# Designs tried in a protein design chat: miniprotein binders against Uroporphyrinogen decarboxylase 1, chloroplastic (HEME1). Part 13

Target 1, 365 residues: Uroporphyrinogen decarboxylase 1, chloroplastic (HEME1), of Arabidopsis thaliana (Mouse-ear cress) (q93zb6)
Amino acid sequence: SSSSSDPLLVKAAKGQAISRPPAWMMRQAGRYMAVYQKLAKKHPSFRERSENTDLIVEISLQPWQAFRPDGVIIFSDILTPLPAFGVPFDIEEVKGPVIQSPIRTEEDMKRLHPIDFEKLQFVGDSLKILRREVGEHAAVLGFVGAPWTIATYIVEGGTTRTYTVIKNMCHTAPDVLRALLSHLTKAITEYVVYQVEHGAHCIQIFDSWGGQLTPEMWERWSKPYIEEIIHAVKKRCPDTPIVFYINGNGGLLERMKGTGADVIGLDWTVDMADGRRRLGSEVSVQGNVDPAYLFSPLPALTEEIERVVKCAGPKGHILNLGHGVLVGTPEEAVAHFFETARNLDYQTLFQNHVPAEKAEPELVV
Key: E = the ipSAE of ESMFold2; O = the ipSAE of OpenDDE; V2 = 0.75 times the mean of E and O plus 0.25 times the DockQ between their complexes.

## First folded at step 7 (miniprotein)

Design g5 (at its last look DockQ between E and O 0.70; V2 from the best seeds 0.55)
Fold by OpenDDE base, look of step 7:
Structure g5 (fold): chain B 365 residues (1-365), chain A 80 residues (1-80)
Amino acid sequence: as target 1 above (365 residues)
Amino acid sequence: SDLTQRLEELLQRFWQLVDEIRRLMQEGVSPEEIQRLLDEIEKLFEELENIATQLGNPELAFDIEELFDYVMELLQSLQS
């Protein structure tokens, strides 16, 4: 039963008839906001900010307070669960995430254990608070990294531009890599369910590094584990929409549809009308305004938003950027994006759009 | 500071490269031109990372990584 109480974003993800696209932005909480910069100066550690309930909630609500997006994503990192299943990491000032003890051998695999949610209480508590604070006015979004993306950090020992160690392990240690990916698939599945149980209305899966694979390598080393997560989550949480996003996904769209995700996130290099043709009507789309349009004159930003929304069509669209908000983005442009999105009407944009029949209140006689 | 000024100059050069790439997407680009742009971007980001290091600003390093990911996605779209 489509509960009349679902947030606009959840209705869009399910392909339900609505009056306008819901809007949110990847990295909508971030350094482009003066309030975030002020908080970050007071709390300089990223791990302090992302692993403390009060700070997570405060940061996650900064864009909610300023712009009233239709989606409020929890402030966290895809690496946040690593210590909870036996992979410690640090964030160095220049190198970003550093895993001091990479996993590359069967002996290294012995450090992994089942995910311990006692170490992740700050995520669960934050999601419960966010669900209370936004009420019915927005969807609370959880997120995770895909097994291949997380495995890349674990195997490389941090950020990589070449992916040489993990790509080599596909050939030199395939059983170790399959064991790692299978362990991560279980941990991430439980972590998605945990986020839903604590108040996430929708989950985004980020396969950020999946776009750096050939289509064949992605189908072999990423896709099966994402399909396993989505299948397991859909069985346990059937009413929770899953968004699947890959950065640089233009060559992968038809393959991404096969995962069972409710929504495919498009990057900004994909034509939205082409993406809709390739994906078909059975899956919703998210995106895909180029983040650089937020530096453009506001009329040009309005025109681009309207173009993207018209190309997506009147059903199953979540308006977003194709990538995260860039550093130096004017807060006024982000405000204008959300204001523009709230003022859109599918009846005006699509002359032949039949609105959802207002369910006449059944007069209980 | 001299480092802050150099950071602003490099960020300005980044946006100029983005505009050049976008122009080349419309006009067509040779593989050799893509490689030249890659080499220039890699050098630009090495210098940005070095400045971020010298400024002791971890958040700036994350922003530099985001800008790198953005321009690399743009360059990959030229190769497809």
Scores: ipSAE 0.363, ipTM 0.777, lowest interface PAE 1.3, mean pLDDT 90
Fold by ESMFold2, look of step 7:
Structure g5 (fold): chain B 365 residues (1-365), chain A 80 residues (1-80)
Amino acid sequence: as target 1 above (365 residues)
Amino acid sequence: SDLTQRLEELLQRFWQLVDEIRRLMQEGVSPEEIQRLLDEIEKLFEELENIATQLGNPELAFDIEELFDYVMELLQSLQS
């Protein structure tokens, strides 16, 4: 199922032999870049920047122009598809995303409808343009939020640090919550396929709130819906790798493997050697440089990149941070990260052991 | 402006706190020290969130939440 013309990132995701790890960064386009800040001042509405084709493409290509990553992810948001299936939202100056009409009851569920791609043409158009612009030199990535994460936003009405409403619903209204998660699973599955059909080489699923659940709760309320998405997408889009990432995922790694994802993204708190051991060799990994290293001296950043790559091994590794790029990150450090990745060579980095009897003769001093 | 300068000061304090947490990870940490760190994080992020509110910048609010997630993940790794 692999093509010789596949981008390096796709080859790595499929565990194929390659000479260096592909690299990209979660949130590689954003406010840490001066060019983004200048554009954002001219177009101050986040909804406009994330829903206008020309702006999406310009923003998505800013890191491509500056750093030449091996992956170019569409500038979007996990909430972007919500209005397309009946959940309008606002971006408020103070609170950020707000869902004015949360879904918490059977009556609220009546506002949901099948996803309407007429409301998402800017996503499809942007992906097609990105695919053309990067050619064979990078993979274009699409993404979605996992059903639990999306349901949390919809039930809570916005961001939360406590998750009290949705956690309470697990006990007081489990059938409503299951129905919501089921509707989201169907909508998200179609949205993944839509992104693939319009140009995405690879899809990342973010379960941003999944790490806040105990492993047992995650297996009950998140995993089955992610598993259903992955199963359907692999059947309908067999050539498209799926990357699965959870913030704070150290306690969930083996369970994440059970979803059937092609690539498990490791959080920065997981030791890469330990993560590889726990996941085994049959699944690929992504990550997981601590984003704080981008604030360190460049030689220390180089050493950490090399350490992570050595720990991940020469097959099935997509080099990334183990977190999104943090505010205030120096652009020079991001450039260095990508230059270091481009100049890695697995053969040099993983030099064969040379037994003592085959070593060059020792020079006498 | 003065809010922008204050934001920069608080971000510097954030990274100083991260450095302290990393030192404690190497040396070991008591439950009392963990609680002190949690209290300091709460106070720092209350100020950061107030600045994001005063600036009316939802992207900055999101950036601050990402910093919060980062430091809470760091603290949780201390409790292994």
Scores: ipSAE 0.639, ipTM 0.870, lowest interface PAE 1.3, mean pLDDT 89
ESMFold2 (binder alone), look of step 7: mean pLDDT 83; pTM 0.765

Design g6 (from e3 with F22R T53I V71I L77S; at its last look DockQ between E and O 0.81; V2 from the best seeds 0.58)
Fold by ESMFold2, look of step 7:
Structure g6 (fold): chain B 365 residues (1-365), chain A 82 residues (1-82)
Amino acid sequence: as target 1 above (365 residues)
Amino acid sequence: SDLTQRLEELLQRFWQLVDEIRRLMREGVSPEEIQRLLDEIEKLFEELENIAIQLGNPELAFDIEELFDYIMELLRSLQSRL
């Protein structure tokens, strides 16, 4: 629609005709910014920064104020909703998130309850403020972790590189694991709808640890639960696009499309032209500039941005990194990324003719 | 400040490994070279994590996990060329 008030990012997600790709960055608010580092010194508790409305809003808007991305994602954590359905966690100084009472047995499952949004008011309040602050100039993005990824934290008791407890549980207690995943699916579905109702224009689903499964195991233990979330959200929130991203997803792209997501986020290791070809034109893509290019000279960064955009094509592309922003990334490079994206024009990039009403002939006198 | 200086040296080594993996993507790779790179990455990140423990900085620990995720994705991409 030529007169829609939807943000550019929402239009791209829906595959509508637009003049340039919208851009945002995974982890665009964070430790690479001096303004964030200053705030983090004043408020050293990560839980406070991620659970206090005023701090969430300030942090979420730092990249908006500096770079004017086309998407503003709420500063939050995929673990944020856990206490709201019976899984408290701590952030330890060195270990990071710790779940002192993992869920591994039928008895442990009794601690779960339906999600309690009274414990998540800071999320809803923050989303409403962000929606007001950015107006029509950017999309407000909410996000969740996928059930497999969340279950992995809950079963393992924190971060892991081995996944040994949950992988063993697939064999030793599959009915308990299925019940846990089903509970999480319901809780996450309600949490997605909550974020939409409180201001999110678009929802990102991250299956951060789904890439550690073989494709067959992913189809068994992750995909069905993601499909259920997407189906329920599309029914209840039909105007809200859903983006789906897995770390290390090159071998899963066609299976990810099968979830019904509106947008598939590509990892930076995937060739964008290949990803576009494999996914076809019916679904949009997000990504996938290698974050290491932010450490390159600015002309090389420009060239790579343009290459990725050309490979993705003029419809259904949300420009992003194919990974979160890395520590030490120069703020000037991030600014350049967004300036480059804002100055792209699909007609110029894909050799469309400049209309005559824009041409200004030179007079020789 | 000596922990900070050592951290900078290890981050430089991280980028050297990234460059080496990119070179091998262009030149071709063997299973032996993949195993060598795995061993070097494990050694590098063991030391990075020890520094994060000594500094008691949870944001640094998270940064190290992001770097690990990045280089392991790069290495897995190299492996797929076999």
Scores: ipSAE 0.619, ipTM 0.862, lowest interface PAE 1.3, mean pLDDT 89
Fold by OpenDDE base, look of step 7:
Formats: sequence, C-alpha cells, structure tokens
Structure g6 (fold): chain B 365 residues (1-365), chain A 82 residues (1-82)
Amino acid sequence: as target 1 above (365 residues)
Amino acid sequence: SDLTQRLEELLQRFWQLVDEIRRLMREGVSPEEIQRLLDEIEKLFEELENIAIQLGNPELAFDIEELFDYIMELLRSLQSRL
C-alpha cells in the first residue's frame, strides 16, 4: 500500500502512528537567514525571486539545507496565480502588493478568465524539482490563499487594515462579490490540483484575512468557498492532506473543522490542549509555538516545544509555529527547534504510547 | 545610517510593547489601556513603514507587515480577556 512510503508529515496529517511529530515552520525560508538576505541582494525583486524556477528552488531548499525540516514549502506568494486568471498586480517597494485595477463591479468581472497554467510553469517545475531534491526525507508543501483572502486583495487593490471596501460589498454588491468568490474558488481548486500533480504532498490553504470577519460573516462569505475547494480537491486528490489555517482562529475552530480539512492550523494564541478538545480526535492539528519563543533562551524554547507536543498528544500533530518566523529570529534558534523536534520520542513523552508497529518488510518472495 | 539606527530603535520599541501586552495579559487591562496600545502600535508602524520606504527595502515592508500582524493578534488576544 502507498501509505508506508508517505513522508512523516503526511503520516501525521492522516493521523497515522509515528514516533515523533513532524516539524516545519511558516516562513522558514525568509530574511532571518543570511543565505536568503545574500540572494535577495543579488535578486532584489520579490517577483523575480518568486516567479523564477531556479530561484524558487534555491530559496525553498535553504531551510532544507540548513535545518532539515520534515516539510519543505515552495517559496511563492498567495497572489502568484492572479495574473494567470486575469488580475495583474505589482509589488511596490513601499506598499507591498498593488492591484492597479480592483474588481468591484460586474463590468470589472469581465476581465477574469479561467486559470492559465502556461503562466504558472515555474510553480509546477519548481515543485517537481523540490520533490526530487528532498526525496523521501521530507514532504513538499504547496499552498494557496482562500477565496475570501484573495478577493480582499483584488477588491481593496492591495493590502488593507480596515477591509472597508470588501466588507461594504457584502451589503452593496453581494452578487458581484459572490461571482468573484465563485470564480476564485474554481481557479484555486484547479491550482491546488495542479500543485499536487506537480509534486506537492500536502496543501495548505491560508485564509489569512478570514480571522478579520465575525463568525457569522466568515460562515457566509469564506467557509462555503473553502468547503467547495476541499470537497473538489478531495475528490480529485484523495490521498493529499489539506491543512487549513486562519490567523486569529480561536473563535472559529469548530467551524474550521466543518470544512473537511485533514489538519487545522492553530495560531499561537490558542491553547493546544483546548484546541484538541474542541476539534476532537478525527482531525489533525498543526502548530502552535509562539514565534517569539525563538528569541528566548534555548532551554525555554525546548520546554515550550515539549509543552506544545505534550498538549497535542501522540497522534495527528504537525509541529509548527502559530505564525511565520519573525524578522531578526536567530538562525541558531530555528536550528535548535528542528533538532529538538527530531530528538522527540512519543514513547518517552507518553508512557502509554503504543509504538507504530514496525511494518515488517513483506519479503516479496 | 540615521535611518538604520531609527529602525533599530523602533524595533526595540516593538518588543517593549509586546512585553507590555504580555504583562497586561497577566495583570488585567482596561479598555482605555487597550486603546492607548492600539494608538501606540499604529504610530509605531506608520513610522516603520515610512523608514522602509526611505530605505527602499521591499522585504523590510513585508517584515514590518508580519510584525504588525503578530502584535495585533497579541492585542486581540488581550482584548478577548476583558
């Protein structure tokens, strides 16, 4: 059965018996690393770095080379697919992502087209290379933005702190917004499948801006489209675990479970033991060490990792941060996090833990 | 440069605000103190963004956004305890 050769991270996501939690970090490739800073000085454009196969692979492998995480996420952006379905954007040095022509009307919707994968070959090629480079030693992670999160950028014209335009469209132009969200749901579904077909072992869905909604607004405007994506992906790629993450998710956990995701990503403000009680045993959890513990003395970081792992329990846990690696994080602390994770043993941490049966190699006679 | 020094000072102030919020999570907080913290965070990040602009460093802008998201999540967690 294909299940015995699954990476440790995929086994954890599926709630299989394993000896330790797999570990990876959101933003594990980033500016805190001296090798990334050196590459970024040579290639100063973020779009150049995120849209070139060689640079994507090099950057994605920087954490792999330094720390040997159990997950290697592709270096990309949630906005990367926008030009492939008719939304051009720029990354301005100052403002971050800028969408020069926001979509706010039915006339604006005519600019959207089905996703064109000829414009995304660098993603597919990068995932294939990453799958080859890590072999069986790690899971390759793909990711996408959720329809509400992507729609927020498209409607606002870039980053926003108020979400005023899109929240207003929920009342003033609900049919236009539903049409946009439905278009994005189709495009993102195809893009998830595309990433899996090119070598992603696991997909993370980021609803980064979904946490800015009330629970009622999230259930109306975000959740249905995420459920549609997960259902469609599960039908086409049944063996691929889906991680669903929202920043600020403490009020949404039970609702997030309702999406059909295999793994719920917890932020660091959620108590891991509370999160496990609320989600139950049928869904896996990811997280949730506070990124600021990477600035703490290494013994305190070790204690916090062990606390989080003990709170999560011996099954269906992917060790991560509750958010991305902060700027200025010491590389030595990241190294220590992954070393600590590799040295964990569920038999030592949990006195009654039954080890995974060593699948005796079936001697094919 | 003077801008790099000011960036370091503002990042130090960020960590001081994080420690203050964490203290208030243990001691308790008033709605008025939360509003003060919001106003200080907004002002801090306006200045950080202006420095990122002046330095011509787009990666610094993304890092500043991440720090903003972090401290705002911490503050939201504090608000939920009222």
Scores: ipSAE 0.399, ipTM 0.783, lowest interface PAE 1.3, mean pLDDT 91
ESMFold2 (binder alone), look of step 7: mean pLDDT 89; pTM 0.883

## First folded at step 8 (miniprotein)

Design h0 (from g1 with V71I R76A)
Fold by ESMFold2-Fast, scan of step 8:
Structure h0 (fold): chain B 365 residues (1-365), chain A 82 residues (1-82)
Amino acid sequence: as target 1 above (365 residues)
Amino acid sequence: SDLTQRLEELLQRFWQLVDEIRRLMREGVSPEEIQRLLDEIEKLFEELENIATQLGNPELAFDIEELFDYIMELLASLQSRL
């Protein structure tokens, strides 16, 4: 069902024949850019920047104007949908995201309600504008946190390095945690569909905290809810590819494939060739240049990009970093990354490419 | 400013630790060296968080958490491979 008019990134996500890999970066808009820092000084509230349509659009378009990536992801926060289903938060009052009234008990669960999109019109409006501005040249990406990752923020009361409350709830309050994860699954499914209906070509699911679970615990506490979201979204939005990413996912690749996602994002610690072999040809891959290469000399960055692209193969690859853009990343390196991606040609890169298997010995006549 | 200069110095120290961990991934590592790296990472990130607070920039906390996640993933790779 994919047409010739689909953006390059969507074609790659669907494993269609293309001439080069599309490229975008996680955390594409942000503080590494001088224009973002100037805007942030004028509008110092992160919530203002992430909840005002004009600012969301301006920020999301900053990397588009500077670098012309093949994907433009909406500038937003993973916590943005939370107030719309009963979980208020604040970013500015403490040095990071804070949920002042965590949900940990059956009584706390009574505060949750179905997602109210009247509180999220700035997301839908921003996606419509982005689709109009860049949709003929690039894919517009929406995103959402996975239920485990969102539940972790909610029950921990914000960012955590120990995961003590949520891990304890797996043992001491499993019914409450399952009820929370089920509510989040429904809200997240509706939020993904909302983003697609308002202009997103593609959605990325982030299970950023999923890597903190053993594989068995991830299969119990995260995977089923992600599968439910993907299944429901594919039924309602069959033409929209879904990218799935977990930080530190080397031990989870085969399980991530099992979720039904179209594209598996590889962490930077995974060898691309190994990841491709483990996932097979049924799914596409995204990634996975180590963000540290953006601090390397430009020729070394070029060589690494070409190496990753060659390992991923001539189709079904969305070039990205295997992590978000890190603070202090030189804008020149980001520009070079996207210029390198645009100048790649699969025919040239795979000309006379031979399989890694040992050739037969020379025949003497 | 002095705080901005201090932030830059701490970010340089971050990349020095990254380079050191990568070197140890190639050359081999002892449990004592891993513990030293953990202690040094903890100290570095405590200072980074204090600088972010003093600069009055709560969004910088997101950048610091991304750096922390990155170096901890790198350290986990070192521990599992060596």
Scores: ipSAE 0.308, ipTM 0.734, lowest interface PAE 3.5, mean pLDDT 88

Design k1
Fold by ESMFold2-Fast, scan of step 8:
Structure k1 (fold): chain B 365 residues (1-365), chain A 108 residues (1-108)
Amino acid sequence: as target 1 above (365 residues)
Amino acid sequence: SPEEILKRLREVLEKFKELARKAEELGNPEQALEILLQLFWALVDAIRSLMREGVSPEEIQRLLDLIEALFEALENIATQLGNPELAFDIEELFDYIMELLASLQSRL
């Protein structure tokens, strides 16, 4: 049910009438902020920062305290839930995240088990604190990786630029890959529900590596599992909007709409007007300011924000970047982005627009 | 012309490779990151200029070769400085460039 007390971002996600677009950023907390860099020097382990409740809360609240975005996303890692269902990982100084024992065979699959939330209590505790701290003023966002994206990390043994192992498994071990994706789908569904039950107003699903597939391969190896997650989550958490984002998604927009997500995040390479036309008005959109504009003069950033907002239309838009915040982004530009979003007014931006339904008929004399 | 844009980018990349080889002498990950960002934006500007002027398949292949060399040099810097977060930043910048390049290729 719609309520006037719902956060602005949730109302936008549901396509409800609002006075301005809500705004938040992917990779909102991070190295571009001096306060984050100072904290990281005191706590140099990324795993410690992403698995300690006090640090997660402090980091997640850094952009809230500085910029007052309309959404506060939990500071976490896409790999965080993996140990809880049988896939431990380490972070090496040079290589980053490493999965010492990749899963590639039926024998390897025996290590998987149902997700154990006793190992993820720091996520639930952090979400409860964030909801208490900002829930009256902003939406709390949780997130999760899609099964294809998570499977890629697991079978590749960490980060990859070639996708060689997982692409080969599509041809040489498809039954193993399907079994892995099915297990991940169940674990991810439970993890999304867990985040909602512990305070998330909204969840974003990232299929970051889905853009590396052709549309036909994505429909075979990713879309069905995402649809299953969204269907299950909507049945158990019917009031929670789901945002769906893929890096490089220009060729996938109509297929992404088909997943049942409430909000489709547009990549920065997609023209917002084209994306809106292709998706229609029945789903909401998120994005999609090119993060490069944060390195531009502030007036140019203002003009681009206004252009994107006008193209997205007067409802069903969550203003965001079409990518995560890039390293080295000036904090002043981020502050300006959020201040610009707060000062927008749909009535003012669309004052010269006369809807066809309300057009006055010509007087016949 | 596309050839002049690619020549200028190649010159910037060669200068950067020299600096990357001596990354340990920089002694400051923050300074290395600043140089990385300047080169990243030079590459972005070059790709956007090629998008406006039009580009041949041969020119795209030369651009791919330059991108490969640039990210090889960037990873060498991250390795020498022992900064794991810089490796994540480099991957994020690589993803951005590959998305931009895909946009360029779709325009052809």
Scores: ipSAE 0.351, ipTM 0.712, lowest interface PAE 3.5, mean pLDDT 84

Design k3 (from k1 with N28D P29L E30T)
Fold by ESMFold2-Fast, scan of step 8:
Structure k3 (fold): chain B 365 residues (1-365), chain A 108 residues (1-108)
Amino acid sequence: as target 1 above (365 residues)
Amino acid sequence: SPEEILKRLREVLEKFKELARKAEELGDLTQALEILLQLFWALVDAIRSLMREGVSPEEIQRLLDLIEALFEALENIATQLGNPELAFDIEELFDYIMELLASLQSRL
C-alpha cells in the first residue's frame, strides 16, 4: 500500500518506473534566499533557528513555497543530536561551533550515554509538521552525519581544515577512536529511526569528512560503521530508502555502493556516465550538477541538467547538485533548476533510446 | 593560454586583497565579502577554462597558492563579521575549489 503511494523521490530512490527525475538540493534552505537572510537577522542565533520547531518548519518550507522541489529536507544542524548523547556544543559568534569538552581519552568517553530523545522533541515535532504540510506532494528528508564525520567534530572540538587530532588518534589512540565510533554508530542508528518514525520518507547520511581519508583509511575508519547503521535501519525501517553522500567521493564510489545504501550521491567532480558505469543498475544515483552552473546563463543550465539526466538514465535518478547550494547562488537559477526538472519527460528525453529489455541473442545458423 | 589566465587571476586576487583591507579599515566588511565572492566565481570560471587546456604541475601549484590566499582572505572577513554560519559557507567554498583542482590534476 505505502509503496504504490510513495512520493516521486522515494520511487526514484527504489529504482521504480517514473515519468521524470525528482529534484532537490543539498543545503536547499539557507543564505542564498532573501527570506532566509531576513529571518536570520531577526533570529541571529543558529542554535535558536535549528532548535526551535516553528523556525525549523518555517525555514524548511521556504524553498518549498518558492520553488516546489520534490524533496523537503528538515532544516537542522549536523551537530543537533550531539547534546542528546552527552556531547554539548555552543555556537560562538567568532569561532562558530565549539565543543568545549572534546572527547579524546578513555576518561572522556565516560560522559557518553544512550541518546535521549526528550532533548530532541523539536526534531520529531518539526518532521511531523513537514510531513503534514508537504507529504502529499514531496518527500520529507531527514539526515544525519556519519560516525567519522561526527567524530571529527567531537575530537577536533569544532570545525577543522587539517583533521590533525582525529588523524593522529587513528595512530596513537585507535582503541579510543573505535569505541567512540561504536557509540556514535548506536546513537546515529537510533536518531535515523527516530526521524523516520516522526515523518521522514527518506534519510541522507553525510560523511562530509570521509573524503579526507585515503580509500584504505576510509575502509577502516568509516565504512564498517556506516554499514552497521544501514543494516540496522533497513531491518527496522524496511520501506525507507537511504541516500549516502561523501564530499570528494570520486575515488570511493564502489566502496560506497558496498555499504548497502539505496542511493549513492555523486559529487560534482564525477562524470555522471562514468559514475553510472562504475555503480551499475542495482543502486540509484543522486546528483550531480556542478553548483557553479547555477551562475551560468539559464539556457546553459538547462543544457547541463539535460546532459546529466541523460547520462543518469530513465530510472533510479534523483536530480541534485553534486555539492550543497553555495553562498551567492542566484535564487532565479534555483527556481529555473526546479522548473527544468518538472518539465522533463523521460519518454521525450529518451525517445531514441531502445527500450531497456535484454535483446534475446539471435541464433544464426 | 593557461599562463595568461593565471596572470589575470593573480592580478585580480591582488586587487581584491587591497579592497578587502580597505573595507576592513572602513568597517564595510559585508561589501568586501561580496567582492571576494565575485572573485571566487571568476576563479572557478578560470579553472574550468584551464581544464580544457593542458596545464603543467607548476601552473597547478601557482593556482593552489592563489586559492589558499583567497580562502585566507574570505575566512578573515567571515571571522571579523562574527558570523559562524558564514564561516561554514567559506569552508564549503574552499572544499569545492579544492575538489575542482583535484579534478584538474587527475583528469577523472
Scores: ipSAE 0.037, ipTM 0.547, lowest interface PAE 7.1, mean pLDDT 83

Design k4
Fold by ESMFold2-Fast, scan of step 8:
Structure k4 (fold): chain B 365 residues (1-365), chain A 101 residues (1-101)
Amino acid sequence: as target 1 above (365 residues)
Amino acid sequence: SPEEVLEKFKELARKAEELGNPEQALEILLQLFWALVDEIRRLMREGVSPEEIQRLLDLIEALFEALENIATQLGNPELAFDIEELFDYIMELLASLQSRL
């Protein structure tokens, strides 16, 4: 059963009765905010900002102080846990994330070890502080990359546009790739549990690179590992909802539902009504306003938010963008998005009006 | 044509770079990004050919090479993340267009 003390976002994730959709945004904290830009100038190292507890907390709370979203996601990087299980990385000025020693062979696999949380105390400490600071007014979200997405970074040596090495490994070194994915599955499971134990109300798993696979390849190389993570986390943290998102997921929705996730995040290219129809009523949905609408006039943004909410239905919906916040997004549009969400009322949006033919006659003769 | 638009924006970005203003060059390239997004949406409504898909791929490649050059001059790792986010967005839009073939 649902507790009345659960945050609005957690209730929505569990498909419980609520008065309006909760709202948060992927890439919620960041450069679109003037306060973030000022802090980044004072602390120019991205790794410092993502690995220092005080800075993580300050940055994570910047959008909450300004806009009061219903979810506060920890400011972190997808690669943050990697050094803790044997995969160091750097963030270079022009290239972004770089993995100096990619893993591609059985010999390379010897560098991997079980996840060491002594190296991740800044994550746990930040989550505890965020949980305390938001109180009952918002849900704290943790997140993690799926095994396929993380393996792609590790194997490619950083960001890739071709996926050449990992796709080649599916055919030429499948046993090595399976061993890597299995190790990542164990490390990711422990990292999710760690985040929950340290204050996360909800976890988002994202398989951003999973959208680059055909459905058959995704079913083979990604889905089983995600299912294993969700199954293991649900046994150890039964009250914690899991949101699952893939960028470009239109062809994968039914397969994503099969993972056991509580909430399926819809990509911005998916029609919400179609997504709801395909997923059915037993899972909740997140999304999926096109981030380009944040560049539209405010009335058009309001109309699109209301359209998406009406299509998602009166329960089991976490309002979000169907993508991360894009560079150049006006702060005013983000403020308006959250204000619009707070002003919605499901009773008003989904109330039945008396049909004209059943109304009392207007004219009496 | 989109090629003519790209050439014009590249010329404006080059002028901004020659004036020592990589921030202005970035703004011009972001305007080109949104112009390409608008063109892809137009083709989604009106129809597309395999030749037009290849043309768009070539334009996207040229745009993102220019954006990466500007990111190098600005020296900000977060801008690299922003550029990859834009690349993901437009490639997903292009994939949606390509599925209509």
Scores: ipSAE 0.453, ipTM 0.765, lowest interface PAE 2.6, mean pLDDT 87

